# Ledger of designs, part 18: VH-VL binders against COP9 signalosome complex subunit 8 (CSN8)

Target 1, 182 residues: COP9 signalosome complex subunit 8 (CSN8), of Drosophila melanogaster (Fruit fly) (q7kth8)
Amino acid sequence: MHLNKYSEVVERLENEEFEQVELGAEVYQQLLAIYLYQNKLADAKLLWMRVPANLRDDKELIQLNLLNIALQNNNYADFFKHIKYEWSERVKSPVEDLLNKQREELFKLMGSAYMSIYQHNLLELSLMSEDELKHACAALNWTEELDGDRVILKPKVQEAPPARGNDDQLLKLTEFVTFLEN
Below, E stands for the ipSAE of ESMFold2; O stands for the ipSAE of OpenDDE; V2 stands for 0.75 times the mean of E and O plus 0.25 times the DockQ between their complexes.

## First folded at step 18 (VH-VL; framework fv_durvalumab)

Design y2 (from x5 with heavy chain S105T; at its last look DockQ between E and O 0.90; V2 from the best seeds 0.00; counts 0 for: pae E 2.3 > 2)
Fold by OpenDDE, look of step 18:
Order: structure tokens, then C-alpha cells, then sequence
Structure y2 (fold): chain C 182 residues (1-182), chain A 122 residues (1-122), chain B 108 residues (1-108)
């Protein structure tokens, strides 16, 4: 993924933040969304701290911060929970890219953690339809098998762990999967 | 059921303009990239343009750059192609298609409309 | 741009026979970003195969795709009467998205 995507926009918005004494929520919304996409989570956190008190009640900013928190905590479940929001036009693009990136990370993480994954678990977590999941799996060279009436996904064997993969993330994913299976 | 319905085709003189529309239904329109693909009479398929879900990104084949503009209205589940400075070689059936685009991949197309004929002739 | 060259231009076969269609790319198509489409006269194209070898839902399993790099193949194991059509390959490795010129499968 192009981590430099939105660089020009970021530069502009950061300059606006620097030059203007009073900013509207719009600048913070856009900047926050882009930071999240760019995986600049520390910057996103700092940005949130700089948000004026009178803007902290902005619903979209709050929602973006929820995403930030989820990402900082490697909480995939919460991320996909909070991504379900009617985003404004000004943040839709980076949020779309963020969703796509996070889905890819989820798949990579799951693929590294499990040799077999039930389709229904990944459907629920990734917020994808069955058709979408099918094509997404193909994009990653995954295969499908049947276990009775259930579809099992077989990730491509990866030699290297995902960049964001850690024991804590795996534990959280395991807990989530366990929850879904019960 | 996924359905794409093109409209707006017709006869136009060289140098003229035409606006095509595509009405989408049966799926969440704003979750997908969308494309226009054209086919000259008796010829093969040519990708023309596509547009991101939010409309923030647009890509074109070189032959239409500066002349065609792809756009969308997600509230209306509609895709558009504004065609200006039309040329004889733009004569084709124009299909709207749903892009499948996952992760870092570009687009292939799983659903197509019936197409609308654009004829550029003096 | 990546130019896709399909061969043969026309394939004349009888029902029940095996059809093998080739698609060659002018440069390597990474990660098998190649799709195959079927188009019948007066109809829109229909997706058959994606990522070179994955069968689209609803497509009969007599259709299969293979290949990598620059050489890709669509195979119809046993031609049915409804399979006589034009077939296109399409790459989505890089912009512009491009199609092959098509192979016409016609009845012998």
C-alpha cells in the first residue's frame, strides 16, 4: 500500500492547523482519518489531544478517535465495530482505504495464526459478504474446503509473520474466534 | 439481484458531447469501484475509466483523457460518463461494470450492464 | 501498457471437444492478476475466471484457468453448445486495464 497517499493533503492540513487560531472540526476530521490510514497512530493520538474542547463533541471526530483507540490496542473487533459509521464525504476516501488496509492486515494475521479458518468467523469479523470474502481469499491465494455444511478457508502458508502480528493480537483474535464459535 | 442499466447513448456529431448514465441496484453501490468499458462494433473490449467508491480517485485510458469525465452519485446509485469532443473512434457500445478490487489489486469486473450504443458520425 | 495477445483468433470445434485458449502478456502479470470473460452475441461480457485460476460463482466447472507470468490459458474441458462465444482475457496488474483482442470459439 502507498503509505504516502494523501501526503499533499496532510501537508496542507497541517499548515492550516499551524496557521489558524480557530479551526473547524473538518480539518481535524480529515487529518485524523488520514493519520489513521497512514498508520501514524501516535500522531493521531497527539492530534486528538490538540482538538479544542468545543469540537470534542463532534460525532465524527469521536468516531475517528474510537478507531484510533482500536488500532492502538490492536483490537480488530472494536475496529470493525466502529468502522460501521456514516462517514462524511471529506473523510470517506481515507476511511475506505483504512478499512481495506485493516482487512488485509486481518487476513494476514489470521493466515499466519491459523491453518484453517471457518468462513463464518471471518465473514463476521471482516464485515464482508460471502462473495466478497471469496474474492478476497483468492487475492491472497487462499483455498476453500468443505467441512460438512461449513466452508473452511485455508490460508497460504506464510514464512514471515505479519508486520503487526504479536501475541496479544493473536490472543485477541483467538478470543474473538472463540466467541464467534460459541 | 445485481443490476446495472446504462442510458444516454445515441447519435452525435464529431466534436459533440454526450452524457451516459448507469443506474445500479441490488447491491451497496458505495462499496464498489465502478468502470466504463466500451466495445466498438465488431471489435474487442476496451476499458475506458473507473472511479473509486468516494469518487476521490479516477483513472482513464489515454485516448479519452481530457475529453471524458467519470463521476458518480452514490445517493442515487448512479454512475456517469461525460463525453466531450467526441470522435468517430469513440463509437461503441458503452458498458458500465462493477469493479472488484481487493486489497492492493486493481479491478476486474463481475457485473455488467446491457450497454448503451454511442454513435459518432457526421 | 500491458498488451494481451490471445490465440488463436478463431477456434473451430465441435461440442464435446476440449478448447484451449491462450493469452500472452507483453510483460509479466504479477500475482496472476488476470481474468477471463465470455461474451455471447448481443450480450454483455460475463466473468469466468479471476486471478488466473479461480472460478467465478455460477460458472460451470468445465471452465478452468491456469498460467502465470506472461502465459495464461483458459480451458473448456468439454464444450457445450452454449459455450460457443468470444472469450477475452483481461489484466489488472497495472493501468490502463487492458483486454486481449479475443478468441472466437465457433462450431465446426
Amino acid sequence: as target 1 above (182 residues)
Amino acid sequence: EVQLVESGGGLVQPGGSLRLSCAASGFTFDRYWMSWVRQAPGKGLEWVANIKQSGSEKYYVDSVKGRFTISRDNAKNSLYLQMNSLRAEDTAVYYCARDLRYFDTLSYFDYWGQGTLVTVSS
Amino acid sequence: EIVLTQSPGTLSLSPGERATLSCRASQSVSSNYLAWYQQKPGQAPRLLIYYASYLETGIPDRFSGSGSGTDFTLTISRLEPEDFAVYYCQQYNSYPLTFGQGTKVEIK
Scores: ipSAE 0.877, ipTM 0.946, lowest interface PAE 0.5, mean pLDDT 93
Fold by ESMFold2, look of step 18:
Structure y2 (fold): chain C 182 residues (1-182), chain A 122 residues (1-122), chain B 108 residues (1-108)
Amino acid sequence: as target 1 above (182 residues)
Amino acid sequence: EVQLVESGGGLVQPGGSLRLSCAASGFTFDRYWMSWVRQAPGKGLEWVANIKQSGSEKYYVDSVKGRFTISRDNAKNSLYLQMNSLRAEDTAVYYCARDLRYFDTLSYFDYWGQGTLVTVSS
Amino acid sequence: EIVLTQSPGTLSLSPGERATLSCRASQSVSSNYLAWYQQKPGQAPRLLIYYASYLETGIPDRFSGSGSGTDFTLTISRLEPEDFAVYYCQQYNSYPLTFGQGTKVEIK
């Protein structure tokens, strides 16, 4: 993860917002996308509250706020649903980074929650092809086995988090996986 | 079937310029980082540059920084390498390669083009 | 920059024999971010192994990879005629991405 890759862009955009002269939706679009990537969820929520009324109907800004809401609620299903939007060049980079970060968090959460996972469930959750998923699982040192025709992923057993902050995320993930299986 | 087809190689004098192209098909081009990797005749492989899916991040080997520019056009499924101030040491077959990287990893290459030869000679 | 040194430079063997190729890194390659490629004359490289030990889809299981830290090994358990080629290791732990100088596997 590049924790500082957007710091100069954020500083410039925040200075533009501070001056508050003739701001377009583009400043808010970029700030919101970057704040979500940086996991600055409090800043993202406050940013949405201060978007001027005349910009609130911007289609891309609304879509970014749907991602914001999904992240605020740890709702993986809504996140992966709304990330499919066709993003403009202005926000494509931080949105791609956010997607990659959320995929990693999803995989780690599932790996800590389950001893074995059917491949098809992760394909649907992660928006990956089979080939992409195979390589992504290798990045986490997961292994595979077969149950008949079905591929079962065997996560490397991860140490439990120091706090129980993942319980709500696990509940949301379990509901999402159950939805996909039904 | 994933295909990468390079073009634009040729003979050029030192100090000259050349633009390489790579046409991609058989996969969703804008979901992948892409690289250029070169191989001097009879020598090993050298990574040259890569570029993020959106084009917003680019990395180069030190020997080409300031002279080469990697770019992409996702609407045309195409990768480019603009090579300026060419030197004899840049003589190589240039491969277009699809980068695999997931989470915080860097790149390894699952599909390669057949390469295009660049010769820098007086 | 991480320098990868492959040995031997040339490995002369007959079909059916076991080949063992070494790749040594100048610095530890954490998380085994190391790949192996095969290159036949006049062709582009082909990915064989990623993350030091994971076999790429479509690669025969006579190929295997092992190692960690600074020392990595590619093994071909029984050489087939199509395996006589040059083999490269590549690290992706840090920029610049680097390759070893290659090991040529040739028929004795």
Scores: ipSAE 0.488, ipTM 0.783, lowest interface PAE 2.3, mean pLDDT 87
ESMFold2 (binder alone), look of step 18: mean pLDDT 93; pTM 0.953

Design y3 (from x5 with heavy chain L100M; at its last look DockQ between E and O 0.78; V2 from the best seeds 0.00; counts 0 for: pae E 2.7 > 2)
Fold by OpenDDE, look of step 18:
Structure y3 (fold): chain C 182 residues (1-182), chain A 122 residues (1-122), chain B 108 residues (1-108)
Amino acid sequence: as target 1 above (182 residues)
Amino acid sequence: EVQLVESGGGLVQPGGSLRLSCAASGFTFDRYWMSWVRQAPGKGLEWVANIKQSGSEKYYVDSVKGRFTISRDNAKNSLYLQMNSLRAEDTAVYYCARDMRYFDSLSYFDYWGQGTLVTVSS
Amino acid sequence: EIVLTQSPGTLSLSPGERATLSCRASQSVSSNYLAWYQQKPGQAPRLLIYYASYLETGIPDRFSGSGSGTDFTLTISRLEPEDFAVYYCQQYNSYPLTFGQGTKVEIK
């Protein structure tokens, strides 16, 4: 994935932020969404701190900040919870890309953490349909097995852990999976 | 059930314009890339253009660049293809298709419409 | 662009026989970004295989895909009467998205 995507837009927006004394929520929304996609979480955090008090009540900004918090905490469950939002046209593209990226990271993390994953758990977590999940698994060379009436996904064995994978993330995923299974 | 229904095809003179529409139903339209694929009579398939969910990205085959414009209205679950400066070689059945696109891949197509015929002739 | 060349142009077989269709790419197709479609006369194409070897839901298991890099194959283990059609491969490795010229499977 091209993390340099939106670089020109970012440059423009950053310049606008620098030049204008009073900015509308729109600039912050776009910039924040792009930062999140680009995994510039520190920048996103700082940006949020610079958001004027009168704009902090903007619903979309709040929602983007929730995503930021989730990403900073490697909280996949919260991320996919908060991504479910009717985004404005100005942020839809980067948010779509962010969702796709985060899904990929989720699959990689799950694939490194588990030898077997129940389909229903990943469906709920990834916010995918059954058909989408099937194709996504294929993209990653995963296989399927049946356990009675349940479908089990078998991740491709990866020798190296994902770049974002850590014990805390695994724990959170485990907790989430446990929650789903109960 | 996923359905894609094309419309707007017809007979047009060279240099003319035509706008195709595709009505989508049975799935969340704004979650998918969408494509137009055409097929000249008795010939193979040719990808024409596709468009991102938000409409922010558009890609075209070289032969239609500058002449065709793909667009979408997610509120109406509709895909469009504005065709200008039409040529005889643009004569084809035009299919709208749902793009399957995951992670780093580009698009393949899991659902197709019935197609609409565009004939460019003097 | 990646040019996909299918062979043979026409395959004449009888019901019950095995069909083997080839798709060769002018350059390597990474991550097996290759799909196969079936098209019957007067109908829209139908997705059969994606990522070179994965069977689309609802497609009979007599269809299978294999290959990597530049060489891909679609196999129909036992031809059924309804399998006589034109088959296309398609790469989604790079723009423009491209199709092979098609292989016609016809009844002998």
Scores: ipSAE 0.881, ipTM 0.950, lowest interface PAE 0.5, mean pLDDT 93
Fold by ESMFold2, look of step 18:
Structure y3 (fold): chain C 182 residues (1-182), chain A 122 residues (1-122), chain B 108 residues (1-108)
Amino acid sequence: as target 1 above (182 residues)
Amino acid sequence: EVQLVESGGGLVQPGGSLRLSCAASGFTFDRYWMSWVRQAPGKGLEWVANIKQSGSEKYYVDSVKGRFTISRDNAKNSLYLQMNSLRAEDTAVYYCARDMRYFDSLSYFDYWGQGTLVTVSS
Amino acid sequence: EIVLTQSPGTLSLSPGERATLSCRASQSVSSNYLAWYQQKPGQAPRLLIYYASYLETGIPDRFSGSGSGTDFTLTISRLEPEDFAVYYCQQYNSYPLTFGQGTKVEIK
C-alpha cells in the first residue's frame, strides 16, 4: 500500500471540510474511501461520526460505511459482500486499491494457515478471473498441482506460526472460513 | 478468448498527429491496466505508456511524455493513444497489451495485439 | 531506470540442443519481477515466464526460468524447430518498464 499516494488529495479535502463551506457528500465519500485504503481506521470512524445528518442518506456514503464497519470488526465476509457495489468515478481508484490490499492480506493469511487450497474456493470470493488468480498466486510464490480436473494451490511452506500474532490471524481466518462455508 | 486489435496506424509527417485505437474482447476490460508497447523496425521492444483500470493513473516513458496521451473508454472496451508532435524516432509497430500486476509489482504483459504500424516520414 | 542486458546477442544452435539465455539487470530486481517473451518474425511477443520462474499456461515445459537479484536465465532444454525466435526479458520492478535488447536464437 502507498500511504503517500493520496496525501495531497487528502490534505486538500481535509482543508475543505475544515472550512465547512456548503459541502456535498462528495468530500466525505472521497475522504472515507482514502482513509480506508490508508488503513486509517480511527480517522475513518471519526469521519463518519462527523458527517452531517442530512448527508448520511447518501447511498454511496452508506456503502462506504458498510466497508468501514466490516474493516473495524475484521469481518471479511461483509467486506467482500459490500465491495461489489458499483462505485462512482470519485472513489473508484482508492476502492480498487483497498480491494487489492485486502486480497493480499487475505492470501497471506491463508498461505500461513494452509498447505493446500482448492482454486475454486478462491475464484468467486476473490472477485478474480482464473487468469488473474493464477498470476496473483505466482506473486506470492505459490505453486499449483492437479487433483483430477481440480486445481490445487500450494502456498509456499512456512515455519510454525509467529508466537505473537497468532490469535489475531486465527480470528480473521475463523471469520473467513465461516464465510466460505456459507 | 482474449483478443486485442489495434488500428489507426499509418504514414504521418514529422510534427503531425495520429490516434491509435485498441479494441478489446474476451475479458472484463475495466479490471485491467493496459499498455502500449512499441517496436521500431528491426529493433527491440520499448514500453510506451500504461493506464489504470479507472483511467485515473497514467505513466509514460520519458521520450513521449508531454506528446502522447493514453486514454481508455471502458464502456466501449477500447484503449487509445493520442500521439502529437511525432518524430522520426516514433516510427514503430505499436502493440496494445494487457497488463498483469498484483500487489507490489508493476506490469508484465500476458496478451498482445497484432500491432499497427506508425511511420513518421517526410 | 533499470537497464537489462541480454547475452548472447545471437545464439546459433541446432534442434535438440540446450539453449541458455542470460539477462542481467543494472540494479536488483526485487521479488523476481522479471518476465520472458518470445517473438517470431511477423508476430507479436508471447509471454513465456513471469516472476522469473513461473511458466505461462500453454507454454511447453522445455522452457524454464531461473535467477534472482540481477542475474536471470531462460533455458530451453531441447530446442524444437518452432523455438527459433527472438527472446526478450522485461523487468516490472520500477518505471519505466524496460526490456532487454533481445537474444536471437537461430538455426545453425
Scores: ipSAE 0.415, ipTM 0.756, lowest interface PAE 2.7, mean pLDDT 87
ESMFold2 (binder alone), look of step 18: mean pLDDT 94; pTM 0.957

Design y4 (from x5 with light chain T57Y; at its last look DockQ between E and O 0.79; V2 from the best seeds 0.00; counts 0 for: pae E 2.4 > 2)
Fold by ESMFold2, look of step 18:
Structure y4 (fold): chain C 182 residues (1-182), chain A 122 residues (1-122), chain B 108 residues (1-108)
Amino acid sequence: as target 1 above (182 residues)
Amino acid sequence: EVQLVESGGGLVQPGGSLRLSCAASGFTFDRYWMSWVRQAPGKGLEWVANIKQSGSEKYYVDSVKGRFTISRDNAKNSLYLQMNSLRAEDTAVYYCARDLRYFDSLSYFDYWGQGTLVTVSS
Amino acid sequence: EIVLTQSPGTLSLSPGERATLSCRASQSVSSNYLAWYQQKPGQAPRLLIYYASYLEYGIPDRFSGSGSGTDFTLTISRLEPEDFAVYYCQQYNSYPLTFGQGTKVEIK
C-alpha cells in the first residue's frame, strides 16, 4: 500500500476545516475515511470528537465512525460487517483502499494462526468472490488442496514475527476467535 | 459472462483526435481498475493507461502523457480513452482490459476485449 | 522502467514436443509480479499464468510457469495444435507496466 496517498487532499480538507465556521458533513466524511486508511487512528478519534453535534446524525458519517470504532478495537468482525455499507463516491476511493489493507491484515492473521483454512471460511470473512480469493492467495504464495469436495488453503509458512509483532498478533487472534464463534 | 466491447476506432490524420469507448458487462464494473493496452500491427503489446475504480487515480505510459485522457462512467459501465494530438506511432489495435491487483502488486489483466483499430496516417 | 526480454524470438517445434520460453527482466521483479499471456492471430491475448507460477482458471495444466527475480520461464509440456501462438510476459511490479516482445511458437 502507498500510505502517503491522499496527502494533498487531506491538507486541502484540513485547511477547509480550519478556515470555515459552517462545514457540511462531506468534509468530515472524507477526512475520517482518509485518516482510517492512513492508519491515523489518533487523528480519526480526535476528528470524531470535534464533529459538530448537528452533523453527528449524518448516516454516512455514523457508518464511517463504526469503522473507526472497529479499527480502534482491532475488531475484524465489526469492520467487515460495517464496510458493506454503500459508500458515496466522495469516500469510495479511500474506503476501498482501507478494505484492501484490512483484507491483507486478515489474510496475514489467518495464515499465522492456522496451518490449513477452509476456503469457504475465508470467502465469508473477506467479502471476495472465489476467483478474487484464488488470485489473492496466489499473491501471498498460498497453495490449495482438496478435502473431498472442499477446498483447503495452505498458507505459506511465515518467518517468526518480531517480539513486538507477537503481542499485536495475539490480540488480533483473540478478537478473531470471538468472531468465528459467533 | 464477462464482456468488454471496444468501439470508436478509425482512420485519422496526424494531429487529430479520437475517442475510444469500452462497454463492460457481466461483472461489477465499479469494483475494478481498468486499462487500455495497444498493439501496433505485427508488433507486441504496450500498456497505455489505467484508471482506479472511482476514476480518482490515473496512470499513463510516458509517450501518451498530456495527449491521452482515460476516464470512466460507472453508471454506464463504460471506459473511455480520449486521444488528442495523434501521431503515426499511435497506430494500433486498442484493447480494453480488466485489471487485477492485490495487496502491493500493480495490474495484470484477466479479461480483454477484441480491440478497435486506430490508424493515424496522412 | 523494467524492460522484459523474451527468448527465443521464434521457437519452431512439432506437436507433442516440450516448449520452453524465457523472459528476462532488466531488474528484479519483486514477489514474482509477472504474468504470461497467449495470443493467437486475430485474437485478444489470454491470461495463462499470474504471480509467475499460478495457473489461470480454464488453462490446461500442460502450461506451467517458474522463475523469480530476473529470470522467468513458461513451459508447455506437450504442445497441442492450438498452442501455436505468440506468448508475452508482463511485469506489474512498477509503472509503466511492461510486456516482453513476445516469443512466437510455430509449427516446424
Scores: ipSAE 0.490, ipTM 0.789, lowest interface PAE 2.4, mean pLDDT 87
Fold by OpenDDE, look of step 18:
Structure y4 (fold): chain C 182 residues (1-182), chain A 122 residues (1-122), chain B 108 residues (1-108)
Amino acid sequence: as target 1 above (182 residues)
Amino acid sequence: EVQLVESGGGLVQPGGSLRLSCAASGFTFDRYWMSWVRQAPGKGLEWVANIKQSGSEKYYVDSVKGRFTISRDNAKNSLYLQMNSLRAEDTAVYYCARDLRYFDSLSYFDYWGQGTLVTVSS
Amino acid sequence: EIVLTQSPGTLSLSPGERATLSCRASQSVSSNYLAWYQQKPGQAPRLLIYYASYLEYGIPDRFSGSGSGTDFTLTISRLEPEDFAVYYCQQYNSYPLTFGQGTKVEIK
């Protein structure tokens, strides 16, 4: 993952924000999407606060803010709920990257938190197809087992304990899994 | 069923131009990177170029940089390769392929078209 | 670029025999970003193995992949008549994406 991806674009857009008295929604959309990808959630929050009132009803901005809120709250369920949106061309790239990054984070979280995961739960949460999930698991050296007619995924044993910040994420994930199983 | 169908190949003189197309069906096209891979007659496979879902990122093999342009139209489920300043060594069957990329990996290819022959000859 | 060298160039075997194909990388391929393809005459390549050792859906389990770092192997435990083809390895560790020159498995 390139930490500096979109840096030049961000600089340009931030300059535009600074220089222009009135900006269109498109500048804020792009900045917000990129901030989310870059995990600059505080910046994203501040940016949202700077969005003019007349632009706050922009559907895409609202949707991006929903993603921001979900990310801030470590709410994976809400993130993957809100990511399902027809994004404009101007934000598709960073949103695609964001989705990929968040999927990776999800898998890392799951791999650190669980010894076994039902495939159907991860499919629904990650928005991946069965084939995609299979390949993704391979990428992470996960294994697969059968439990009757269900597929169980076995994450690779992690050598390091989960980071402290994972507790809240784990709780949210657990809530989601519980919801799916009921 | 996933299908990729290439078109646009043919005979062209050195220095000429040709535009290849690939029509995709049976999957959500805008969720995948796409590649062109070519194969000279009787030779091995050579990756040519690929393009991100949104089209915002493009990568090329060095031998075609500045001459070839990969593009896509997601609304039409189509992949394109604009080839300019064609050379004899560009003679090959050109395949469009669906890229698989997960997390930090680059692309490998799970679906291929039948290919379209490009012959560059005087 | 990462150069992949396959060996042998040609492998002549009979049906029922074991085939072992090698792919050596000029530099380390991280995270086993290595795939294997089969190509029959007049056909497009078909994905067999990805991440060095994972079998693609629909591929018979007589095919297997192994290896890491710079040395990778494709094994066909028991050759079937339909397995006589050219096989390519491909790395997706870094750009440009590269293929090996191929190994032809032909009938003895």
Scores: ipSAE 0.822, ipTM 0.910, lowest interface PAE 0.6, mean pLDDT 93
ESMFold2 (binder alone), look of step 18: mean pLDDT 94; pTM 0.961

Design y5 (from x5 with heavy chain R31H; at its last look DockQ between E and O 0.82; V2 from the best seeds 0.73)
Fold by ESMFold2, look of step 18:
Structure y5 (fold): chain C 182 residues (1-182), chain A 122 residues (1-122), chain B 108 residues (1-108)
Amino acid sequence: as target 1 above (182 residues)
Amino acid sequence: EVQLVESGGGLVQPGGSLRLSCAASGFTFDHYWMSWVRQAPGKGLEWVANIKQSGSEKYYVDSVKGRFTISRDNAKNSLYLQMNSLRAEDTAVYYCARDLRYFDSLSYFDYWGQGTLVTVSS
Amino acid sequence: EIVLTQSPGTLSLSPGERATLSCRASQSVSSNYLAWYQQKPGQAPRLLIYYASYLETGIPDRFSGSGSGTDFTLTISRLEPEDFAVYYCQQYNSYPLTFGQGTKVEIK
């Protein structure tokens, strides 16, 4: 993902927040969605803390904060649960980008952790249709085999270590393994 | 059943304009990039333009930049191509296509409409 | 821009024969971002193969794809009457997205 993708929009919205007395929820909705996409989790947390009380019951803003909480806690299961919300046109673009980013991270994590994955488990977690998942796995050169009538995915081994630190990788893997085992 | 139905083609003079439409059904339209691909009579396929799910990103082949505008209306499950300053070389069947792309790849096309013919002649 | 050159231009064969179609790229196509399409007269193209070697759902397994880098091949192991059509390769490694010129497979 590119951190500068929404930089001009963010600057405009931050100026509006600073200069306006009676902002609507839409400024906070857009800022929160973009901060999450940009992986600016500290900014996202602080933004939620300063949302005016009269806007805290906005349904879309609440749903965006559920994504924020999931990302703060490295919780893939909660993230994919809450991103199912029907997003408005003004946040759809950064939310789509965020979803794609989290799917890539999920597939990287599973490909590093497992030699075999049942298709139905990945379908449930990733929010993909069978057709979408089949093409996504092909993009990673993963293969399929059958265990009776069940489809088993065979990840390709990742060659390069991730650029992130080992502690972050362990935290994400721990949460994911706990989800799969329950 | 995935279905893409193009409309709006016809005969037009050089320099004229047309707007093509594509009605989508049988899938979640706003989850996919969409493309226009054209084929001149008796010739091969040429990609023309595509557009992101939200409409926020658009790409064009060089020969149509500044003349064609791709757009979409996700509430109506519709894709559009506004074609201005039409030239004889724009004569083709125009196909609406559903883009597949994952991770680092760009687009390939799993579903196509029947096409609509655009003829540019004096 | 990546130019795709297909060969042969026309392939005249009988039903039951093996067809081998070639697609060469002007520069390397990373990660096998290469698809194959079939087009019959008066019809839209149909996706056959994606990522060079993966068969689209509903396409018979007599179709297969192989290759990497600059050289890609579509093989039809045993031609059926419905397989006589024009075949296009397409790269999606970089913009603009480009197709080959096509190979026509016709009845001898």
Scores: ipSAE 0.524, ipTM 0.807, lowest interface PAE 1.9, mean pLDDT 87
Fold by OpenDDE, look of step 18:
Structure y5 (fold): chain C 182 residues (1-182), chain A 122 residues (1-122), chain B 108 residues (1-108)
Amino acid sequence: as target 1 above (182 residues)
Amino acid sequence: EVQLVESGGGLVQPGGSLRLSCAASGFTFDHYWMSWVRQAPGKGLEWVANIKQSGSEKYYVDSVKGRFTISRDNAKNSLYLQMNSLRAEDTAVYYCARDLRYFDSLSYFDYWGQGTLVTVSS
Amino acid sequence: EIVLTQSPGTLSLSPGERATLSCRASQSVSSNYLAWYQQKPGQAPRLLIYYASYLETGIPDRFSGSGSGTDFTLTISRLEPEDFAVYYCQQYNSYPLTFGQGTKVEIK
């Protein structure tokens, strides 16, 4: 994954933020989205704090901040809840990349946490179609088994947990899965 | 049902221009990369170009760089290929294809249109 | 670019026989970023296999893919009349995306 993606854009926007006394929401929207993608969550948090009060009501900024909060808290459920939004053209690219990255992290986390995952649980959480999930699993060398009329996904055994994985994340995933099963 | 329908093909002289269109339906268009793949008469397949969901990234095969431009209009569920400075070797059936790419992979293609023939001849 | 070389160029077989098609890459294709397509005359290509060995939905299980690195294989366990077509491999490891030159499976 190219974490340096958008570096030139970031540099430009940061300079713009520095040089201009009054900025529109669009600069903050782009910066925030890119920071989120780049996993610069601390920077995203600080950026949000610098957003002028008159721009804090911007719907897209609010939505991006919701993503930031979700990522800060390793809350996958909330992330995928808040990612469902009609994003402006100016932030679509980094948000798309963010979604893809977060999906990958989700799969890796779940793959490290569980030996078996019901397809329907991952479908709901990842916001993927059945076909998309099938191909995504293939990308990760996962396999499928049938449990009656249910499809069980078998993650590839990973030797090490993902860098973002922790007990709190696992707990949250477990809670989410439990919620889905009920 | 996923459907891709190409249009805009035809006969054009060398050095001429042509714009191909692809109308997509049956899926969320702006969730997918899209590609053009061409096939010269009696020959194999050649990837031409693809474009990211948002249109922010575009990639081309070297032989068409500087001459072809891929674009999309997500509001219209449409993919386009502007072809300029056409050459005889550009003669081919041009297919619109839906890209699948997950995580770190590039694109393979699960749905194809019927294709539209472009003939470059004097 | 990664050049994919398919062999044989033409495979003449009878219905019911096993078909083995090879695709060799000029350099390693990581993570098995390799797909197989079928194309019948006058039709668009159809995806058969992705990630070297995964069967696309709706494709009969007589089709299978294997291989890694530089050597990949498409196998049709028992040829059906409708399987006589041209088959292409395609890598999506790096740009430009490239196809093999194709293998024609024809009726003997």
Scores: ipSAE 0.885, ipTM 0.955, lowest interface PAE 0.5, mean pLDDT 93
ESMFold2 (binder alone), look of step 18: mean pLDDT 94; pTM 0.960

